VHH binders against Extracellular exo-alpha-(1->5)-L-arabinofuranosidase ArbA (arbA). Designs and how they scored, part 12

Target 1, 316 residues: Extracellular exo-alpha-(1->5)-L-arabinofuranosidase ArbA (arbA), of Cellvibrio japonicus (p95470)
Amino acid sequence: KQVDVHDPVMTREGDTWYLFSTGPGITIYSSKDRVNWRYSDRAFGTEPTWAKRVSPSFDGHLWAPDIYQHKGLFYLYYSVSAFGKNTSAIGVTVNKTLNPASPDYRWEDKGIVIESVPQRDLWNAIDPAIIADDHGQVWMSFGSFWGGLKLFKLNDDLTRPAEPQEWHSIAKLERSVLMDDSQAGSAQIEAPFILRKGDYYYLFASWGLCCRKGDSTYHLVVGRSKQVTGPYLDKTGRDMNQGGGSLLIKGNKRWVGLGHNSAYTWDGKDYLVLHAYEAADNYLQKLKILNLHWDGEGWPQVDEKELDSYISQRLK
Short names: E, the ipSAE of ESMFold2; O, the ipSAE of OpenDDE; V2, 0.75 times the mean of E and O plus 0.25 times the DockQ between their complexes.

## First folded at step 4 (VHH; framework vhh_sonelokimab_d1)

Design t4 (from s1 with Y105W; at its last look DockQ between E and O 0.09; V2 from the best seeds 0.00; counts 0 for: pae E 19.7 > 2, placed apart)
Fold by OpenDDE, look of step 4:
Structure t4 (fold): chain B 316 residues (1-316), chain A 123 residues (1-123)
Amino acid sequence: as target 1 above (316 residues)
Amino acid sequence: DVQLVESGGGLVQPGGSLRLSCAASGRTFSSYVVGWFRQAPGKEREFIGAISGSGESIYYAVSEKGRFTISRDNSKNTLYLQMNSLRPEDTAVYYCAADQYWGKWSFGDSDYWGQGTLVTVSS
């Protein structure tokens, strides 16, 4: 049986890989080979105490985690939200280790990093992703719909925005000025993830709609910049803040609505980690780990055939 | 398609216990996250908890942890809610729901819902 995950991110501790997924309390799996996975734990056994304050209609699902290692600690960022609303917040919980058998294993929730409020903010505080620039400054990218994807500088302990605050818009799609600010709109962009590679920062983003089973239209686009703050330009030179984005992968009839990726360099190889809905299994989302290659101009490429060849196994 | 049918509701005294069941149809029960909700008169629907397809992952609302226990038996296509130390404020219609891990748990947006079973806690 395959591992069913949504919005997967991954890290390694020692010789063990850990996979984090959207879901009740953020589900965690472990693996020695990134193929065979075992249930490890969840970051939360119950909803965060502040979740319903932020989102009264919170339904128990924590969204779109990112895991970041810093100074020997693991920072797990997560989102509290409701579908179609920007009444949202990104929180962070921290652990010394990811091994549940360790006596040091304890998730300590540090609370809200940022919060979006309807009619105040034209952004949505979901889908966090962490990146360190060449100077060691750590940044968070996030967002969906509304005014698009944002980037801000984190403070030294990685729990709040740095002061003075520094924010950047890094990608967005066209949005009508006539649309009410409370509405998500038709600008179907979300799930930023930035990878540093070669001379560039690469911004991956998901376009289209997720979470609609066979009707999902999710696909991945990419742009790049020599600076973490942008501007991120696609292959044609179009700014992602101006609707730019080069198609990376869109899936096929067997694997639809793929996206919400992460990207990593492990042991000299690059990987794209994402979910895809499997048509043959009632469009249940599955983990996909694809090899990430680069063309002669330094643009990322993946082989769509690997959607069929990579098959995760969930072990008992 | 999955049909869900709740049972086990009734009248109970404060401090009492009650076990609810949710029977699911079909062969794909283990592929779904299933959970419990409740709605009291004049109040909004509230999440109680959910359990993953394999049963490995159980998640509770903060307000219910310790008194309520969620479990499932995939061989019987059944979800359970054990409720202990019941209080008058626990009076509500209890619903079971089924969805994928990324599913929306709001009424009307989730894939499958039961018709509900009434639990009344009163002296």
Scores: ipSAE 0.026, ipTM 0.461, lowest interface PAE 3.9, mean pLDDT 92
Fold by ESMFold2, look of step 4:
Structure t4 (fold): chain B 316 residues (1-316), chain A 123 residues (1-123)
Amino acid sequence: as target 1 above (316 residues)
Amino acid sequence: DVQLVESGGGLVQPGGSLRLSCAASGRTFSSYVVGWFRQAPGKEREFIGAISGSGESIYYAVSEKGRFTISRDNSKNTLYLQMNSLRPEDTAVYYCAADQYWGKWSFGDSDYWGQGTLVTVSS
């Protein structure tokens, strides 16, 4: 049986890989080889104390984690949201180790990083992803629908926006100015992730609609910039804030949709981590860890055959 | 609103098994986290465990792990508690509960409760 995963992110501690997924309390798996995965833990045994204030319909599921190592600590960012509304917040919890057997293993919640409110904000505070720039400044990208994807400077302890605040729009799709600000709208973009490679930052984004079984249109696009703040331009030079985005990978008959990627350099190689909807298994989302290749002009490529050749194994 | 009705309680010998059911009516059952509590004579109400709306996430109180199994059937709007290897200390009124959120479970409370069904474990 494969690993069923939603919004996968990964990190390494020692010889052990850890995978984090949307779910009650954030589901954590571990592996020695990135193929065979065991259940490890949930990051929350109960909800964050503020979850119901932010999202009255909160159902115990924490969304779209990101995991970031900084100065010997593991920062787990997570989202609390209401379906179809931008009543949302991104929180952060911190641990000294990911090994549940360690006496130092304990998640310490640090509370809300940012919060979005309908009518006040034309962005949705979910789908965090962390990137450090060449000067050591740490940034959070985030967003889903509405006014698209944003990037802001984090403070020194990585739990709040920096002061003075610095915010950037990094990608968005067309949204009618006549649409009520409380509505998600037709701008189907979410789940930013930024990878530094060579002289460029590469912004990956998910376009389309996830989670519709055979009707899912979810796929990945990419743009790049020499500055972490953008502008991120696609292969034709079109700005991702103006609807640009070059296709990286889309679904096929067997894997009908895919997205919400992370990307990493491990041991000198580059990887794309995502979920893909398996037609043969009732469109359930499966973990994929694909090799990320680079063409002669520095654009990322994925060999679509790797969708079939990478098969995760969920251990008991 | 949702209404909950437990059934399947009764007298059982030590070492026996019993399956409790909780029938739900009203609003869509699949939009609720549902679970089980019990209250033994003279004791505080105890959380047994809960299951997410989709049924894919199940949490058990540590003391009851392995003997009790929680499941749900959203097509029948029913929550189940399978209890095996019953002991006299399992004698209690068993309640099903529903909430749209996990949060109140951590405080031993819920928005909606059944009336309870008595389980007596005695020879």
Scores: ipSAE 0.000, ipTM 0.109, lowest interface PAE 19.7, mean pLDDT 84
ESMFold2 (binder alone), look of step 4: mean pLDDT 79; pTM 0.806

Design t5 (from s1 with S57D; at its last look DockQ between E and O 0.01; V2 from the best seeds 0.00; counts 0 for: pae E 17.8 > 2, placed apart)
Fold by OpenDDE, look of step 4:
Structure t5 (fold): chain B 316 residues (1-316), chain A 123 residues (1-123)
Amino acid sequence: as target 1 above (316 residues)
Amino acid sequence: DVQLVESGGGLVQPGGSLRLSCAASGRTFSSYVVGWFRQAPGKEREFIGAISGSGEDIYYAVSEKGRFTISRDNSKNTLYLQMNSLRPEDTAVYYCAADQYWGKYSFGDSDYWGQGTLVTVSS
């Protein structure tokens, strides 16, 4: 049986890999080989104490985690929201270790990093992703639909925006000015993830619609910048804030609606981690770990055939 | 397709206990994540908890952990909800649901639902 995940992110502690997924309390799996995965834990056994204040209909499903290591600690960022609404918040919980067998294992929720409010904010506080720039400053990218993807500077303890606050728009699609601000709109962009490689920061984003089984249209686009704050330009030189984005992968008839990726360099190799809906299995979402390559101009490439060759195994 | 049928509801006094059952049809029960919901009059449906196909993973989405216990018996195709220390605010129609997986954005759109069983907590 394959591991079913949404919005997968991954990190390593010692010789063990840990996978984090959207779901009840954020689902965590562990692996020694990134193929065979065992259920490890959930970051939350119940909802965060503030979740229902932000989203009254919250049912325990935390969205789109990111895991970041900093000064010997693990920072797990997550989202509380409701589908189609920007009544959302990104929170962060911190642990000393990811091994549940350790006496030091304890998730301590630090609370809300940012919150979006309908009619106040033209952004959605979901899909956090963490990146450190060349100067050691840590940033959070996030966003979905509305005004697009945002980036802001985190404070020293990585729990709140830095003061004075510094925000940047890094990607967006066209949105009608006639559309009500409470509506997500037709600007189908979300799930930013930034990877530092070579001379550039690479911004990955998901375009299209997720969570619709066989009708999902999710696919990945990419742009790059020499600065973490942008502007991120696609292969044609078009700004991602102006609708730019170069197609990286869109899947096929067997694997549809793929996206919401993370990207990593491990042991000198680069990887793209994402979910895809498998047509042969009633479009159940599956974990995919693809090799990330770079062409002669420094643009990322993946082999679509690896969607078939990488097969995760969930162990008992 | 899976059919779900809840039973065990009724009238109970505050502080009392009640055990609900959800019987599933078919041979694929163990392939589904199954869970409990409740809906009080005039309120939104509330998630209580869910249990994985194997029974090894249990999640409680509300602060009912310790008071409510979810379990399953795959040999009997049955999901259980043990409710202790019941309160008037626990009065609701209780539903069981079956879903293909954990890793989605909400249990609210689960694939299969029972008809519900009424639990009334009153002195």
Scores: ipSAE 0.482, ipTM 0.793, lowest interface PAE 1.1, mean pLDDT 93
Fold by ESMFold2, look of step 4:
Structure t5 (fold): chain B 316 residues (1-316), chain A 123 residues (1-123)
Amino acid sequence: as target 1 above (316 residues)
Amino acid sequence: DVQLVESGGGLVQPGGSLRLSCAASGRTFSSYVVGWFRQAPGKEREFIGAISGSGEDIYYAVSEKGRFTISRDNSKNTLYLQMNSLRPEDTAVYYCAADQYWGKYSFGDSDYWGQGTLVTVSS
């Protein structure tokens, strides 16, 4: 049985890898080898106390986690939302360790980082991803549909925007200004993730629509910038705020709907982590960890054949 | 603006084949992602598939099942749907649609639509 996962992010503590997934309370798995995975815990036993105030249709599933280590603490960011709505918020919970057997293991929720409100905000406060710049400033990227993907400075304890606030648009697809703000619209872009490599920050983004099984159109694009704040340009020099984005991977007949990636450098090698829907298994979503290669011009590449060769194992 | 006109519909026997065309006029056709939808009476519009402006990227919905092929000829400003092994369940009005962005075709809310062409599969 493979690991059934959505929106996977990973980190390591000691000799143990931890994988975080969308689901009730944010599902956590652990592994010694990134192939064989065991259920570990859920970050919330129930739900954030503020979830139904922000999103009355909240169904108990927390979305789109990101995990970030900083000064001996683990910061788990998560999204509260409802499908098709921007009545949403990103929260953060903090732990000293990811090992549930430790007496120090306790998720302490720090509440809302940012919140989107229909007709006030033309953005959707979900899909957080954390990046530190070359000067040690920590930023959050986020966004889904509406006015696209944003980036803002976090404060020193990583729980709120910095004061004074600094926000940037980093990618968006065209959306008519005549469309009502309460509608998600046709600008199908979400799930930013930024990786620093060499002289560039690389912004990965998901285009298309997840979560329609075989009708999912999700695929990954990339742009890059010398500044974490952008502008992010694709291979042809087009700005991702103007519809730019170079295809990274779109899947094949067996594996469709690729998206919501994270990316990491581990032990001197680079990896792309994402989910994919398996056609042969009723389009259930499975974990994929692919090698991320770089061409002579510094652009990332993946070998689509690795979709077939990486197979996770869910242990008892 | 772009104007879209479907043609090639008609009556066909089960197991037969049919080729639909969608002729485009107006702005540069090659700048649009174009695709096919169908709608049977009383049912929601169903996405069939879409093809990029260059023609190099093609996406098909699961319901396509390998029987339908989408192609385009930018020199003739025309989108095609080749349908093989037709079944009575394929009876529908077939629409072409155009948009500048990939993401719209999953929801059936493209900016430009043709008037439709009826395909009837019956013996």
Scores: ipSAE 0.000, ipTM 0.118, lowest interface PAE 17.8, mean pLDDT 85
ESMFold2 (binder alone), look of step 4: mean pLDDT 77; pTM 0.797

## First folded at step 5 (VHH; framework vhh_sonelokimab_d1)

Design v1 (from s1 with S106R)
Fold by ESMFold2-Fast, scan of step 5:
Structure v1 (fold): chain B 316 residues (1-316), chain A 123 residues (1-123)
Amino acid sequence: as target 1 above (316 residues)
Amino acid sequence: DVQLVESGGGLVQPGGSLRLSCAASGRTFSSYVVGWFRQAPGKEREFIGAISGSGESIYYAVSEKGRFTISRDNSKNTLYLQMNSLRPEDTAVYYCAADQYWGKYRFGDSDYWGQGTLVTVSS
């Protein structure tokens, strides 16, 4: 049986790989080889006590995690929201280890990192991803629909925005000025993730719609910058904050709704991690780990054939 | 492609216990996250808890932990809610729901919601 995931992110502790995804309490799997996976734990057994205050329509779902190791701690960022709303917040919970058998294993929720409020914010506080710049400063990218994807500087303990605050708009699609600020609108962009490779930061984003089975239009675009703050330019030189984005991978007849990627360098090799819906299996969401290759101009490439050849196995 | 039907509701006295079932038809639901919700008269819908497709990850609303237990039997395509120490304020219509893509979980949105079963806690 293949591993069923949406919005996958990964990290490594020792010789064990850990996979985090949207699911009850944020579902956690472990693996020794990134192919054979075992259920490990969930980060939350009970919903955050502040969730309904932030999101009155919150129905228990925790979305779109990111996992980041920093100074001996694992930081798990998660989204509290309701479908179609920007009554949202990104929270963070912290653990010393990812091994549930360790006496040090305990998720400690640190609460809200940032919150979006309708009418105040033209952005949605979901889909966090963490990136450290080449000077050791840590940043969060995030966002969905509305006014696009944002980046802000985190404080020293990675639980709040830095003071003084520093914010950047890094990617967006055109939104009608006639749309009320409380409405998501038609700017179908979300799920930023930044990978540093050589002299560049590469911004990946998901364009289109997830979560509609065969009608899903989700696909991945990329741009790059020598500075983590941008501007992120696509292959034609167009700014991602002005509608730019170069296609990295899109769906085909077998695989639909490709998106919400993370990207990593492991043991000297580069990887793209994402979900894809298999048409022949009722559009069930499946884990995909693809090799990232680089062309002569330093742009990432993936082999669509690896959607068929990478097969995760769920161990009992 | 999945149809959900709740059963097991009825009248119980305060302090009593009740087990609700939610039967899935049309397809094995082992790949779906499944959960319980309730709606009391004059109140908005509230989340009770959810369980992963494998049954290994279970997640509860703060207000319901300790009294309610969620489980599933994928061989029978059935979700359960065990309710203990029932109170008059637990009186509600109880709904089960299934979500293939976590973010699409919406009350009244699709055929992935059951029709509901009434639980009345009264003398």
Scores: ipSAE 0.598, ipTM 0.812, lowest interface PAE 2.1, mean pLDDT 89

Design v19 (from s1 with Y105H)
Fold by ESMFold2-Fast, scan of step 5:
Structure v19 (fold): chain B 316 residues (1-316), chain A 123 residues (1-123)
Amino acid sequence: as target 1 above (316 residues)
Amino acid sequence: DVQLVESGGGLVQPGGSLRLSCAASGRTFSSYVVGWFRQAPGKEREFIGAISGSGESIYYAVSEKGRFTISRDNSKNTLYLQMNSLRPEDTAVYYCAADQYWGKHSFGDSDYWGQGTLVTVSS
């Protein structure tokens, strides 16, 4: 019945919303109302030709997309990796339209944006998210475990890092200095997403573990900065790059594993988009679109009761 | 929870075809993404292709070049791999795997793997 998603991101073309998620070939759904969803397409009918070179243990999963519209093109970023490894890369594929009925519809893979290599990099090149700053410069946040979440400046065509390169560490949890750099470790942080609102950039991150049914500990934290590059400070003033993060949503007995959010402003209203596992339905992953509210100090808030009221419908 | 059993393997001549089946036990098969993998002697396990729970989204490893087709019948709790134009290098044990989340933590210890079925392509 309900559309099943992990790591959902959305965009709008005309009067149609498109939903992208981790799935075979990156699964795409469309909707006119954000409630009733129909299968649209997958971005890949065949795996990227470079996937096994980057990730020898690649098991077919294309993870954690982000979709970004720029200068008349849709840029779909995706992750190629293997469980527990940082033999990973973020790639990008481009389309002129998201409507499969259009004669202009064709996904064209532009290849690797960035690659993480064990022992060289203390980061994992997965979980991309795109943000434009207040000067129109486009940045990618990304990362999982290891040394935390990173941000770098994209070049003008959004297909590689800018030259000269500019990198920032934006969030991390403690990692033992005794861990081999090839090991993921226990710094359970991933899935950055940055939303710009008013004078602030808000960094959302997923803490804990997904993908373990009722044993999933995934939950969302937030911090903010007046500069896209950080520092991102939580409500107590603690730097997210020093273990800071203010709880946004953690779930309850019915809904667990909440995370990998995106966030959007549509028609003057703000929304948090995420997956949640429904305990009563074998912990299956469900799309959730929640209203994002703001308190008197400008911090985002969500109502966990909306997890019960937002029910997507899978058509056909 | 699901248990998977592959069948349909055997000896086939180069240029021949085989259809493999993967039978699932358990109530939630239609909620799982399922994939086919193979492992040749002395090689690591490699991805062949995957199909969504609804059956609508399917994609393949580049090495298959249209020779292999994945399908599923949720009313029978069964996944299929149709293999055509088989070559000696297709000799391997073929595995099916089910993934509840198809998430960023892909097929791991919490996901379900079959025991495998041997395909030998030889004259």
Scores: ipSAE 0.690, ipTM 0.854, lowest interface PAE 1.4, mean pLDDT 90

Design v2 (from s1 with S106K)
Fold by ESMFold2-Fast, scan of step 5:
Structure v2 (fold): chain B 316 residues (1-316), chain A 123 residues (1-123)
Amino acid sequence: as target 1 above (316 residues)
Amino acid sequence: DVQLVESGGGLVQPGGSLRLSCAASGRTFSSYVVGWFRQAPGKEREFIGAISGSGESIYYAVSEKGRFTISRDNSKNTLYLQMNSLRPEDTAVYYCAADQYWGKYKFGDSDYWGQGTLVTVSS
C-alpha cells in the first residue's frame, strides 16, 4: 500500500523523517529513508475549542499543515475552515520532540495565529507556510482564492503577527471588482511555499482546483525575488501579484491534481514534496518526492518521469 | 468508488445507548477516511468525528468527546459509532461519509454520503 496524503510537509529530527498531512487531527507518519512510512500519531485527538466560533460550518477537517523547527521547538501550523468559505483561521501547536516515545512529547496548542472574516478580509486564512529570511526574521505565507496569497511578519514567539504588523500581497489572480467579498470566486490560487536558494526566494503556488478526481486542474507555478517580501517575478518578468507564474509541473494522463507542495534542501540536495492523484488507482492521493534541479538561469526544474519512479510504502 | 448505508437508528430513552453501523460497498474501503455527521431538524449538518483508513487516527468534535466512540472494521467494510448517555438533543439523522481526499475543496464526487439513519431520543 502506498502512502496516501494530501498537502504533505516534512521535517527531520535526528535520523527520522516526519510527514504531516491533511487528515484526522493532522496525520503524522515517520520514516528512516523517506520511502518506507509508518503511522506515528495525530496532532489533535479533538477539534480546537475555538474552531466552531471561527468557522460555523467547520466539518472537522484540519487542513494543510506546515511544520517548522525553531530554537528547540517544533511549530505545527494548521488550518480551520469550511469548503467555499473564508470563515477561517490558522492555528499553531508546539512540541519539543516529534518522537511519541519521548517523555517530552506533548502537543501544546497556542491557539489562533491569524483569522479571516467574510466581508472584512479579501483573503482566506488557510494554507500556512513558514520561511525565515536571510536575517533570521520569520514570515508566514498563506492564502487561497479571494484576493490571493499574503505574507506577514511573525512575532518572536512565532504565534502571532509581529507588532507593528507588516503585510505583503505576494501572488494573486484576477478577481472581478463586482464580485461580493464573501464569495471565493474563480481566482484559483492557493498553497504558497517559499524556498530560499542562493540569492533568491522562490515562491511556489498551486493554481487550479484540487479534490475532483479526474476533473482536478491543480498544477504548480513558480516565481522568485531577491527579497522575501517580493515582488515575485516569473520567467517572463511578470509579477505573481499581477497574475504571473511560470509552470513548474502539471498533470498528465496518469497523474492528476499535482499540487500543495513543500520544498527542502536535505543533505545538499533539493527536493519537491507534493501529492498527486493516480488515475489508474481511482485518483487516490499519493505522496511524491521529486528531485529539484536548477537550470542555467537559476530556475527550478523537475523530471515528470519521477512521478512514476517514486513509490512510497505504508508499513503496517 | 464507495456506497454507504447506515443502520442501527431508532427510538431510545434518555440515558440509553445505540450503536450505529455504516456498511460500505465497493473497493478499497481501507483507503478512505470515514466520519460521522448528524443533522437535527432545522439545523445545519454537524461533525461528530472521523477515523483514518488504517483506524489508527481518530478525531472527535469537542462536544462529543467521552460519549461517542468511532471505530471501523476494514475486513467487514464497516464503520461504527457507539453512542452512550444519549440526550434529547442527540435526536437527529446520522450520516456516515467517506472521502479519499480528507481535504478542503470537495467538488464533484470526492465525497460519498449515506442516506442517513434516524435516531430519536425520547421517553
Scores: ipSAE 0.701, ipTM 0.860, lowest interface PAE 1.6, mean pLDDT 91

